# Ledger of designs, part 12: VHH binders against Lactate utilization protein C (lutC)

Target 1, 175 residues: Lactate utilization protein C (lutC), of Deinococcus radiodurans (q9rt57)
Amino acid sequence: PLSRAEILHQFEDRILDYGAAYTHVSAAELPGAIAKALGNARRVIVPAGIPAPWLTVGMDVLRDEPPLSHAELDRADAVLTGCAVAISETGTIILDHRADQGRRALSLIPDFHICVVREDQIVQTVREGVEAVAASVREGRPLTWLSGGSATSDIELVRVEGVHGPRRLQVIVVG
Key: E = the ipSAE of ESMFold2; O = the ipSAE of OpenDDE; V2 = 0.75 times the mean of E and O plus 0.25 times the DockQ between their complexes.

## First folded at step 6 (VHH; framework vhh_lunsekimig_d3)

Design r1 (from n27 with S100F; at its last look DockQ between E and O 0.14; V2 from the best seeds 0.00; counts 0 for: pae E 16.1 > 2, placed apart)
Fold by OpenDDE, look of step 6:
Structure r1 (fold): chain B 175 residues (1-175), chain A 120 residues (1-120)
Amino acid sequence: as target 1 above (175 residues)
Amino acid sequence: EVQLVESGGGVVQPGGSLRLSCAASGFTVSSYRLYWYRQAAGIERELIASISSGGSTNYVDSVKGRFTISRDNSENTMYLQMNSLRAEDTGLYYCATLYFSSWPTRYDYWGQGTLVTVSS
């Protein structure tokens, strides 16, 4: 097993390998990091379970209650979510679509996804990741596995970006 | 303690081959992106190759098709296979890594270097 430091570094490296953006900040720095990641983006889809302190003053918050149409989701500049668990071995973020993540459409239609990951949510192995979401599976919750921004690979293992899902992924580790 | 030790350098004729090794200790190589740098006399150090924790490799154009970076996790060692060596490949070769010991502090670690001389 890897040390905690090695796990964090492995996770970062994999995220970067996928072409996603990565930053690690303290809890106090998190709102600033979100603001920085947004840049000129202002219309942000915010799931109901997102903590209020994560919201920035310049953010035009879009709630999904009642559910936003696909057109409305597509017109948003970004979506802000938490996660269920992250796996350093593969650089994978797993969503179980609880309140801080929102329904699956929120993670698929907006072109810019800002995902906040708590440091303690990062595990090393795929096995540990599966175990971490076992309860969600038993509850019948859908899972979405994100390994970088939107991409697919052909039979020759050539990775093509921007096929489906968010083209831009910003991972913010907090803790 | 993090340590990198290069070896395998030497004198070789143009067109020849060398295999450099970078033995790592104090960290797991498969968890980190590692780099090969080189520095020729009177020239700034340049990045020539890298291998990510996931095994993705990158090369500068001048060494593409000739150099191969690889890693043996069981030996905790990174390698640089250098084929079709040219006089301009002469220099001191370093392996390096950015080590994350504790958030937010990070350090860059370097080996002592190994000398590669390509001369007829």
Scores: ipSAE 0.333, ipTM 0.720, lowest interface PAE 1.5, mean pLDDT 91
Fold by ESMFold2, look of step 6:
Structure r1 (fold): chain B 175 residues (1-175), chain A 120 residues (1-120)
Amino acid sequence: as target 1 above (175 residues)
Amino acid sequence: EVQLVESGGGVVQPGGSLRLSCAASGFTVSSYRLYWYRQAAGIERELIASISSGGSTNYVDSVKGRFTISRDNSENTMYLQMNSLRAEDTGLYYCATLYFSSWPTRYDYWGQGTLVTVSS
């Protein structure tokens, strides 16, 4: 089994390997890191459970209450979410669609996804990842797996209903 | 200018060994996963081995146990040690790395290839 430092390094390596962007910041740095990842993008879908301190005043926040239409989701510049757990050995991020992630459409339709992962949400193995979302499964929550393919593929997302996943993923590890 | 240059290919008899090198310039390999591909005549280029920035290796089954990928970040170089070579290992061998210069644009950097011929 890996140490915590090795787990964090492995996670970074796997994320970069499948072509996603990666940065690791302190909690104080997080709003700046999100703004930097957005660059000129301003229309950001923000689920209800995202902490207000993560956001900057220059952000055009789109809320999903009432639910955004498919067209509105597709035209958004980005979506900002947390996650349920991340798995370092595979570079996988699991969403269980709690309030900081919102419904599946928010992570599947927008072309750019910024996903915030706390250090304490990163586990080493798939078994540990499944254990971390066991309660979500018992509650009947859908799961979305953000995972990569081989080195010769673009970013691949788990596709359940034929909806194209985002072409861009930015992972921000905080802690 | 980003550049990858392979060397060490040649003609070898079945059962023989070769060591390929991949020298990088224009970027530092230490942050990147590095790959070896091979291309036999009439076949699309196929991944055969990779090594992460942290040194973790992966191999396709047909080369596992015979080939060893390694890296020397201080020399900005990757290697492929090929043992127990077979006729079916004949082909052009490419080193590669993949990165995003700016999202969503991805660039694939490839060498020109080094020829390995396994022939009696």
Scores: ipSAE 0.000, ipTM 0.123, lowest interface PAE 16.1, mean pLDDT 81
ESMFold2 (binder alone), look of step 6: mean pLDDT 79; pTM 0.780

Design r2 (from n27 with L98K S100W; at its last look DockQ between E and O 0.45; V2 from the best seeds 0.00; counts 0 for: pae E 11.2 > 2)
Fold by ESMFold2, look of step 6:
Structure r2 (fold): chain B 175 residues (1-175), chain A 120 residues (1-120)
Amino acid sequence: as target 1 above (175 residues)
Amino acid sequence: EVQLVESGGGVVQPGGSLRLSCAASGFTVSSYRLYWYRQAAGIERELIASISSGGSTNYVDSVKGRFTISRDNSENTMYLQMNSLRAEDTGLYYCATKYWSSWPTRYDYWGQGTLVTVSS
């Protein structure tokens, strides 16, 4: 099996292959990294379980209580979530929609998703990832799989910042 | 220590072929994106090809269809097969990887380069 350093490099490689942005920061650096990823974006959907220290005073925080309409979700500049687990061999991030992620609509409708992954949430294999969310599956929680990296992808070497698909994803690994 | 060593360069006629190798030590290539760069006289070093850990490849337009990047993880080695070589391909060819150590700093590791000369 891979060492922890190799798992982290594999995860980065797969995320970049997916066409997403990637950075790795300490816990102290995390609020700054989120602000940097946002740039001039201000309207940020923040699920209830996101730790308050992650937020900066300049954000226009949108809560999903009461649930935001589709139009309100579509007008948001970004959504900020955690995750349940990440899988380095595939570049997959699994959301199980607990409090730090909110309901599926929050991660699917906004055009820009900032996803915070703790270093200790990164496992090597799909089997380990499925095991990590087994309780969520037994509870009947929906799962969302963020994945796009593949051996068959063709990615241009020179490109504009952002995802080459219909949405943008910023992955921030913390730890 | 992390080390990349290129080999396989030389003098070749226009239309000819060369196969470059990049042997890695101090890390396992299977987990890393690997790159080929070249530097011609009077020009900045340019990225020409990359290969992800999963095997996805990308090329600049000037080499598409003529060059093939590949990797052999069991030998900890990357290759560049260069076909239909032209005078514009002359230059010093480097392999590289990007090594993450801390944000915002990322260290680039480079080989010493191998010289390719396309001349009749």
Scores: ipSAE 0.000, ipTM 0.219, lowest interface PAE 11.2, mean pLDDT 81
Fold by OpenDDE, look of step 6:
Structure r2 (fold): chain B 175 residues (1-175), chain A 120 residues (1-120)
Amino acid sequence: as target 1 above (175 residues)
Amino acid sequence: EVQLVESGGGVVQPGGSLRLSCAASGFTVSSYRLYWYRQAAGIERELIASISSGGSTNYVDSVKGRFTISRDNSENTMYLQMNSLRAEDTGLYYCATKYWSSWPTRYDYWGQGTLVTVSS
């Protein structure tokens, strides 16, 4: 088993290897990091469970209640979510679509996904990741596994970018 | 304690081959991105190759097709296979890594270097 420091480093490296953006900040720095990640993006889809302190002053918050149409989701500049668990060995973020993540469409249609990951949500192995979402599976919740931005490796086992989901992924680890 | 120790350098004729080793201790090589640098006399140190924790490799154009970076996890060692060596490949070769000791503190670690001399 890896040390905690090694797990964090491995996770970062895998995220970067996928071509996604990565930053690690304290809780106090998180709003600033979100603002920085957004850049010129202003219209942000925010799931109901996102903590208020994560919202930035310049953010035009779009709520999904009532559910936004696909067209509305596509017109958004970004989506801000938490996660269920992250796996360092594969650089994978798992969503179980609880309140801080929103329904699956939110993670698929907007072209820019900002995902906040608490440090304690990062595990080393795929087995640990599966165990972490076991309760969600038993509840019948859908899972989405993100390994970098939009890409597929089903074409001659070569990774091709820009196929499905957000083309831009910003991972912000907090804690 | 993190430590990197390079070996395998020497004198070789143009067109020859060398295999450099970077023995790592104090951390797991498969968890970190590792780098090969080189520094020729009077020239700034340059990055020439890297291997990610996932095994993805990158090379500068000047060494593409000639150099191969690899890693043996069981030996906790990184390698640089250098083929078709040229005079301009002469220099001190370093292996390096960026290491998290504790967030947010990160350190860059370097070996002592191994000298590669390509000459007729």
Scores: ipSAE 0.660, ipTM 0.862, lowest interface PAE 0.8, mean pLDDT 92
ESMFold2 (binder alone), look of step 6: mean pLDDT 79; pTM 0.777

Design r3 (from n27 with S31A S56T L98K; at its last look DockQ between E and O 0.61; V2 from the best seeds 0.00; counts 0 for: pae E 10.3 > 2)
Fold by OpenDDE, look of step 6:
Structure r3 (fold): chain B 175 residues (1-175), chain A 120 residues (1-120)
Amino acid sequence: as target 1 above (175 residues)
Amino acid sequence: EVQLVESGGGVVQPGGSLRLSCAASGFTVSAYRLYWYRQAAGIERELIASISSGGTTNYVDSVKGRFTISRDNSENTMYLQMNSLRAEDTGLYYCATKYSSSWPTRYDYWGQGTLVTVSS
């Protein structure tokens, strides 16, 4: 098994390998990191479970209550979410769509996804990742597995970007 | 302690082949992106190949099709297979990695290098 430092490094490297953005900050630095990631983006979809301190002053917060239409989701500049678990072995983020993540449409339609990952949510192996979301599965919650930004592979395993889901993924590890 | 040790260098004729090894210790190679650099006499060190922790490889144009970077996780070793060697491939070859024992501090680690001489 990898050390904790190695797991973090592996996760970062895999995220970057997919072409996604990556940053690691302290809890105190997190709002600033979110603001930086947003850049000129202002209209941000914010799931109900997102902590208030994560919100930036310049952010036009869009709530999904009542549920936003797909057109409204598409017009948003970004979506801000947490995650259920992250896997360093594959660079994968798993969403189980709890309150800090929102319904699955929020993770698929906006073109820019900012995903905040706590250090303690990062595990090494796929097995550990599956185990971490076992309870969610038993509850009947949907899972979304993100391995980089929007992409697919053909029969020759050539990766093509921008097919489905957000074309831009910003991973912010906090801890 | 993190350590990288290159080996496999030597003298070879143009068109020949060499296989370089980079034995890593003190860290797990499968967790890190690894690099091969080379430095010819009188010029700056240049990056020539890399392999990500996930196995994605990249090459500079001058070595594409001739050099192959690979990694054996069980041996904790990275390799560079060099075919169709040219005189301009002559130089000291280094393996390297960016390593962090604790966030957020990172360091660059290098081996001592192994000399490759391509000469008729």
Scores: ipSAE 0.825, ipTM 0.920, lowest interface PAE 0.5, mean pLDDT 93
Fold by ESMFold2, look of step 6:
Structure r3 (fold): chain B 175 residues (1-175), chain A 120 residues (1-120)
Amino acid sequence: as target 1 above (175 residues)
Amino acid sequence: EVQLVESGGGVVQPGGSLRLSCAASGFTVSAYRLYWYRQAAGIERELIASISSGGTTNYVDSVKGRFTISRDNSENTMYLQMNSLRAEDTGLYYCATKYSSSWPTRYDYWGQGTLVTVSS
């Protein structure tokens, strides 16, 4: 089995293989890393569960309550989310659409997705990933799998809907 | 202790072939992107080929179609097959990776280099 350092290296390598951007920062560096990823982008969809310290004053924050229209989602410059778990062997990020991620439309329609992954959310195997979201499945939450082969995926233990991700993805690992 | 050890260099005629090896120890190579660099006398090291942990390869234009990078994770080894060698390929060849036991700090690790000489 891989060590933690090896898992993190594998995850980065897989993310880079399918053309996403990747950086790894400390918690103190995270707001700066988000701002750097945004560059000149200003209209950012921010789900309710995103911690306030992640945000900078230069953002035009778009909240999804009341729900944003498809036109509003399409015009946003980016969406910022956390995740449920990430899988290093496949470069997969699983969203279970809790408050820091919001409803699936927020991740599917905007062209640019900034996804924050805590270091402790990265596991090695698909099996470990499924185990990590077992509670979300029991609660009836939909799962979205972000990977290079964004297609509908089925897993014997859970039903999952695969989708094509945004045209641009920035992964920021924190820890 | 992390080590990379190159072998397979030597003297070869133009048009000839060599196969370089990079044996890794002190870590399991399967999780890492691996690189071959080349250094001609008086010039900085230049990247010539890379291979991701998943097997995706990249080459600089000057070696495309002539060099093939590969990896054998079961042997903890990377290779560079060098065909149709030219005088311009003469240099010291290094394998490299980025490794850290404590993220986010990453260190470049290099082998000692293996010399390839192509007579012209």
Scores: ipSAE 0.000, ipTM 0.325, lowest interface PAE 10.3, mean pLDDT 82
ESMFold2 (binder alone), look of step 6: mean pLDDT 79; pTM 0.778

Design r4 (from n27 with S50Y; at its last look DockQ between E and O 0.86; V2 from the best seeds 0.00; counts 0 for: pae E 8.4 > 2)
Fold by ESMFold2, look of step 6:
Structure r4 (fold): chain B 175 residues (1-175), chain A 120 residues (1-120)
Amino acid sequence: as target 1 above (175 residues)
Amino acid sequence: EVQLVESGGGVVQPGGSLRLSCAASGFTVSSYRLYWYRQAAGIERELIAYISSGGSTNYVDSVKGRFTISRDNSENTMYLQMNSLRAEDTGLYYCATLYSSSWPTRYDYWGQGTLVTVSS
């Protein structure tokens, strides 16, 4: 198996290969990295479970409480989420739609997705990734995969014919 | 220790072929983007091709169609097949990778280079 350093580099390489943006920052740097990724974008959907310290001046925060309509989601400049697990061998990020991610519509409709991945959420293989979300599957949570390929029948793929996800993805690894 | 060792360079006539090898140790070639660069006398190193950890390849226009980058994960080795060589392909050929054992420190690793001379 790969070392942690090799796993992190493999993940970065896969993300860059997909044409997504990638950065790795400390926890103290994270709010600045989010602001930099947004640039002049202002309207950001922020699920309830996102820590307030991640948010900086210049963000027009949109909450999904009450749930935003499809039109409101489509007008947002970006969505900010965490994730459940990431897989380095495929460059995959799995969302299980807990509070820091919100419901699936938040990750599927907005055009720009900023996804925060803790370093310790990155595993090497698809098998490890599926195992990491096994509890979420048993709880009946939907899964969303931001990457090519499908590991199971309950995984939704963004890059399949006729399916739309964000046109832009910024991955921020923190740790 | 991370090491890259190029081999396969030599003197060849225009139109000839060479296969360069880049043997890696201290890391797994399938985990990193690997690059071929060349350096002609008096100019800075220039990128000519790379292969991503996932196997996607890219080439600069001057070598596209003539050079093929490949990787053998079982031998932990990257290759550059160079066909239809021209005088302007003469130079010192390096393989390279970005490798880090810890964040935020990153390291570029380079081989020592293998010389390719295309002359009549």
Scores: ipSAE 0.013, ipTM 0.415, lowest interface PAE 8.4, mean pLDDT 82
Fold by OpenDDE, look of step 6:
Structure r4 (fold): chain B 175 residues (1-175), chain A 120 residues (1-120)
Amino acid sequence: as target 1 above (175 residues)
Amino acid sequence: EVQLVESGGGVVQPGGSLRLSCAASGFTVSSYRLYWYRQAAGIERELIAYISSGGSTNYVDSVKGRFTISRDNSENTMYLQMNSLRAEDTGLYYCATLYSSSWPTRYDYWGQGTLVTVSS
């Protein structure tokens, strides 16, 4: 097994390999990091479970209550979510679509996804990742596995970007 | 302690081949992106290739098709197979990594370098 430092570095490297953005900040720095990631983006879909301190002053918060239409989701500049667990071996983020993540449509339609990952949510192996979401599976919750921005490699084993889901992924590790 | 030790350098004629090694200790090579740099006399050090923790390889145009970067996890060692060597490939070759032992502190680690001389 890898050390904790190695796991964090491996996760970062895998995220970068997929072409996603990566930053690691303290809890106090998190709002600033979110603001930086947003850049000129202002209309942000924010799931109900997102902590208030994560919201930035310039953010035009879009709530999914009542549920936003697909057109409305598509018009958003970004979506801000947490995650269930992250796997360093594959650079994969798993969503179980709890309150801080929102329904699956939120993670698929907006073109820019900012995903906040707590350091303690990062595990090394796929097995550990599966174990971490076992309770969610038993509850019948849907899972979404994100390995970088939108891409597929099922066509002649060549990776093609921008097929399904957000083309831009910003991972912010906090801890 | 993190350590990188290069070896395999030497004198070779144009068109010849060399295989460089970078033995790593103090960290797991498969967890880190590793780099090969080279520095010719009077010229700034330049990145020539890297291998990601996931095994993805990348090369600068000047070495594409001639150089191959690889890694042996069991030996905790990175390699650079250099074929069709040219005079302009002459220089000190370094392996490097960006390592973090404790966030947020990060360090660049370099080997001592190994000399490659391509001369007729």
Scores: ipSAE 0.599, ipTM 0.837, lowest interface PAE 0.8, mean pLDDT 92
ESMFold2 (binder alone), look of step 6: mean pLDDT 79; pTM 0.784

Design r5 (from n27 with S30D S56K; at its last look DockQ between E and O 0.24; V2 from the best seeds 0.00; counts 0 for: pae O 6.4 > 2)
Fold by OpenDDE, look of step 13:
Structure r5 (fold): chain B 175 residues (1-175), chain A 120 residues (1-120)
Amino acid sequence: as target 1 above (175 residues)
Amino acid sequence: EVQLVESGGGVVQPGGSLRLSCAASGFTVDSYRLYWYRQAAGIERELIASISSGGKTNYVDSVKGRFTISRDNSENTMYLQMNSLRAEDTGLYYCATLYSSSWPTRYDYWGQGTLVTVSS
């Protein structure tokens, strides 16, 4: 099995391999990292469970309470979420759409997804990932698996940016 | 412990070819992004090629079309096939990977390098 440091390194590598952005920061640095990732993006969809300290004064925060229309979600510049678990072997982030992640539409419609991953949420294997969300599955919660920005590969392994889901993914590991 | 050992360097005439090897230990080459660097005399070390764990390769413009980075997982070795070598390719070639033993501290793991000399 890989060491913890190796798992983190592997996760970073996979994220970058899929063309997503990656940064690792401390808890204190997280708001700044989010702001930096947003760049000139201003309209940010925020699930109800996102901690207030993650939000900066410059953000035009759109809360999904009551649920925003798909049109409204599409007009947003970005969505900010947590995650349920991340898998280093595949660079996959799993959402079980709890309060800090929001409903599935939030992960599908906005074009830019900023996903905050706690270091302790990163596991090595797909099996470990499945085990980590077993409770969510038993509860009947939907799962969304993210492996990079939305894209499709043809039989010749030519990667094409997808029309469904966010084209941009920023992963921010915190811890 | 992570270790990288380069080999395959030597003297070659312009237009010639060399194949460098980077034998890795302490980790699997398909689990991490790996890099080839080179350092010519009097010049800063420069990144010339990389291969991601997923197999995505990148090259600096000066070596595109001439150099190919690859790996053999069974041998846990990364390679650099160098064709159409030029005098300006002369230098010490290093294999490298980035590793974080404890965030935010990162370490560059390097081999000792292998010397490539391209001369008539």
Scores: ipSAE 0.015, ipTM 0.351, lowest interface PAE 6.4, mean pLDDT 88
Fold by ESMFold2, look of step 13:
Order: C-alpha cells, then structure tokens, then sequence
Structure r5 (fold): chain B 175 residues (1-175), chain A 120 residues (1-120)
C-alpha cells in the first residue's frame, strides 16, 4: 500500500518508461502547460466538456459538433481530453468518453493526444481502476485503455476502429 | 518525512573524478525515478541525469560518457560517478524525485546539495 506521493511517482515512472511525455502542474498553471505541450501545434480538437479556462489564444479550436470526419480528425494537430481514471502500477489511463473526452474517434485518430489527469483520478492498482469506472460500464459506455504504444493497447485500438492510435501522448497531471 | 541527503562533493582538478551519493529516508526508492540536477552560480538548476525504477538511465549531452548514474535499492541510495571533470561542472549538485514538472509540486523532494568545485 503506497502513499499518495509514492503513487504519483510510480505513475510518472511508468508513463516515462512507456515513452510518453509527463508533467505535473497546479490548476492555475494548467493552461500554460497545455500551451507548452502544443508548441507550434495550432489545430486542436477540444471536446465539449473541456473547461474554457484551459484554452489559450493561439489555439485553433476544432469542435466535434457537427461530428468531424475521419479525414478531418487525422489532419488535426492534437486532441485535448480529460480522463476517467489513471492506474499508477501500470501507467494506464482509462477513458470512458464523457463530455471532456468525447467520442472514441477523437482519442484514436489524431496523432498527438494531450491528456489531463487530475491528481485525485490516480489510483494504485488495476482493481481500483476498474472499480472507478464501474458506473460507466454499467451505463454501457465504451472504455479506452491508454498505455502509450503497448502491444496490448495497439491490438485493442486496431480492433475498435481499425486505426493505430496517436504516436505521441502528453500526460499532464493537475492538482 | 521524505529526506534526500547528498554527499561526496569536494574540490578536484580538471580531469579528476568524484562520486556523489544520495541517501533517501522516509520512503523506499523502489517505485521512484531519481534525478541529479546541478546549479552553477547565478543560474537555475538544470537536470543532468535520471534513472528509472528499473534502472534505465538518461543523460543530457554535456555529461554523456563522463557521468554514470546508478542506484542501489537495497541501500536506498543512488550515485553519480563523475569522471573527466571540467571547470563548467562546478556547482551544487542536488538529487530529486520529480523531473517532468514545469512547476514545483508538493511531491518534489530535493536534497540540500553537495558542492563540487573543479579548479586548478
């Protein structure tokens, strides 16, 4: 049973080992961290549930209403989402596709995914992670499991949409 | 409480070697990625090396081939072997438990630093 500090450091370690980028910021610093992760990327898909204060000038915000075509999603520079829960022991992020994440295609097709994880969404074990999304499963929501380029995640992504998922993942932990 | 304590700093001539240690207490290092930073006078701390919980190492270009980071989880300690030291390596050397944050967090643990002086 790890302390909160140990859980957060384990999550960082696993994310970095999977080849994703990682940073941890306060809520006040989050818009700057998103802008920094984007660099020169301008065309960003932003699901409806993303809080407006996260966004900064310099972003060409793309909304999925009406739904973006596969080709439009593929040409976007990045997608910005939240998540449902993250698991430190495996470096896994679970999406349940609520409004701050949007439909599954938004996280699968764009080549660069910026995923915001609240500190309180990070649990230690897979069992805790599954428990955290039990209501979403009961509601019939699809789940997407992100662990960078793992062979298991690549297989699931190919099965779902016939696509490979993003090549780049930036994780921003906030809290 | 988490503590990190550096030791092994000193005065050395160019081309010399030093070995730094970072002893951890208040946690076990097993799940932690560990980092060495250095700070020259009037400059912000800079990352120089890291080692993952599984032993994977990374170095900035300015120290590659000269510095070696290692860890001994059973002794709750990490090390920095510094060879072929140069004048620009002079500074305070810190060990730390978080690298990727752009901003301080309450989980950023830093040692007090150990001074390395490379001087003729």
Amino acid sequence: as target 1 above (175 residues)
Amino acid sequence: EVQLVESGGGVVQPGGSLRLSCAASGFTVDSYRLYWYRQAAGIERELIASISSGGKTNYVDSVKGRFTISRDNSENTMYLQMNSLRAEDTGLYYCATLYSSSWPTRYDYWGQGTLVTVSS
Scores: ipSAE 0.495, ipTM 0.788, lowest interface PAE 2.2, mean pLDDT 87
ESMFold2, look of step 6: ipSAE 0.401; ipTM 0.739
ESMFold2 (binder alone), look of step 6: mean pLDDT 79; pTM 0.782
OpenDDE, look of step 6: ipSAE 0.014; ipTM 0.282
ESMFold2 (binder alone), look of step 13: mean pLDDT 79; pTM 0.782

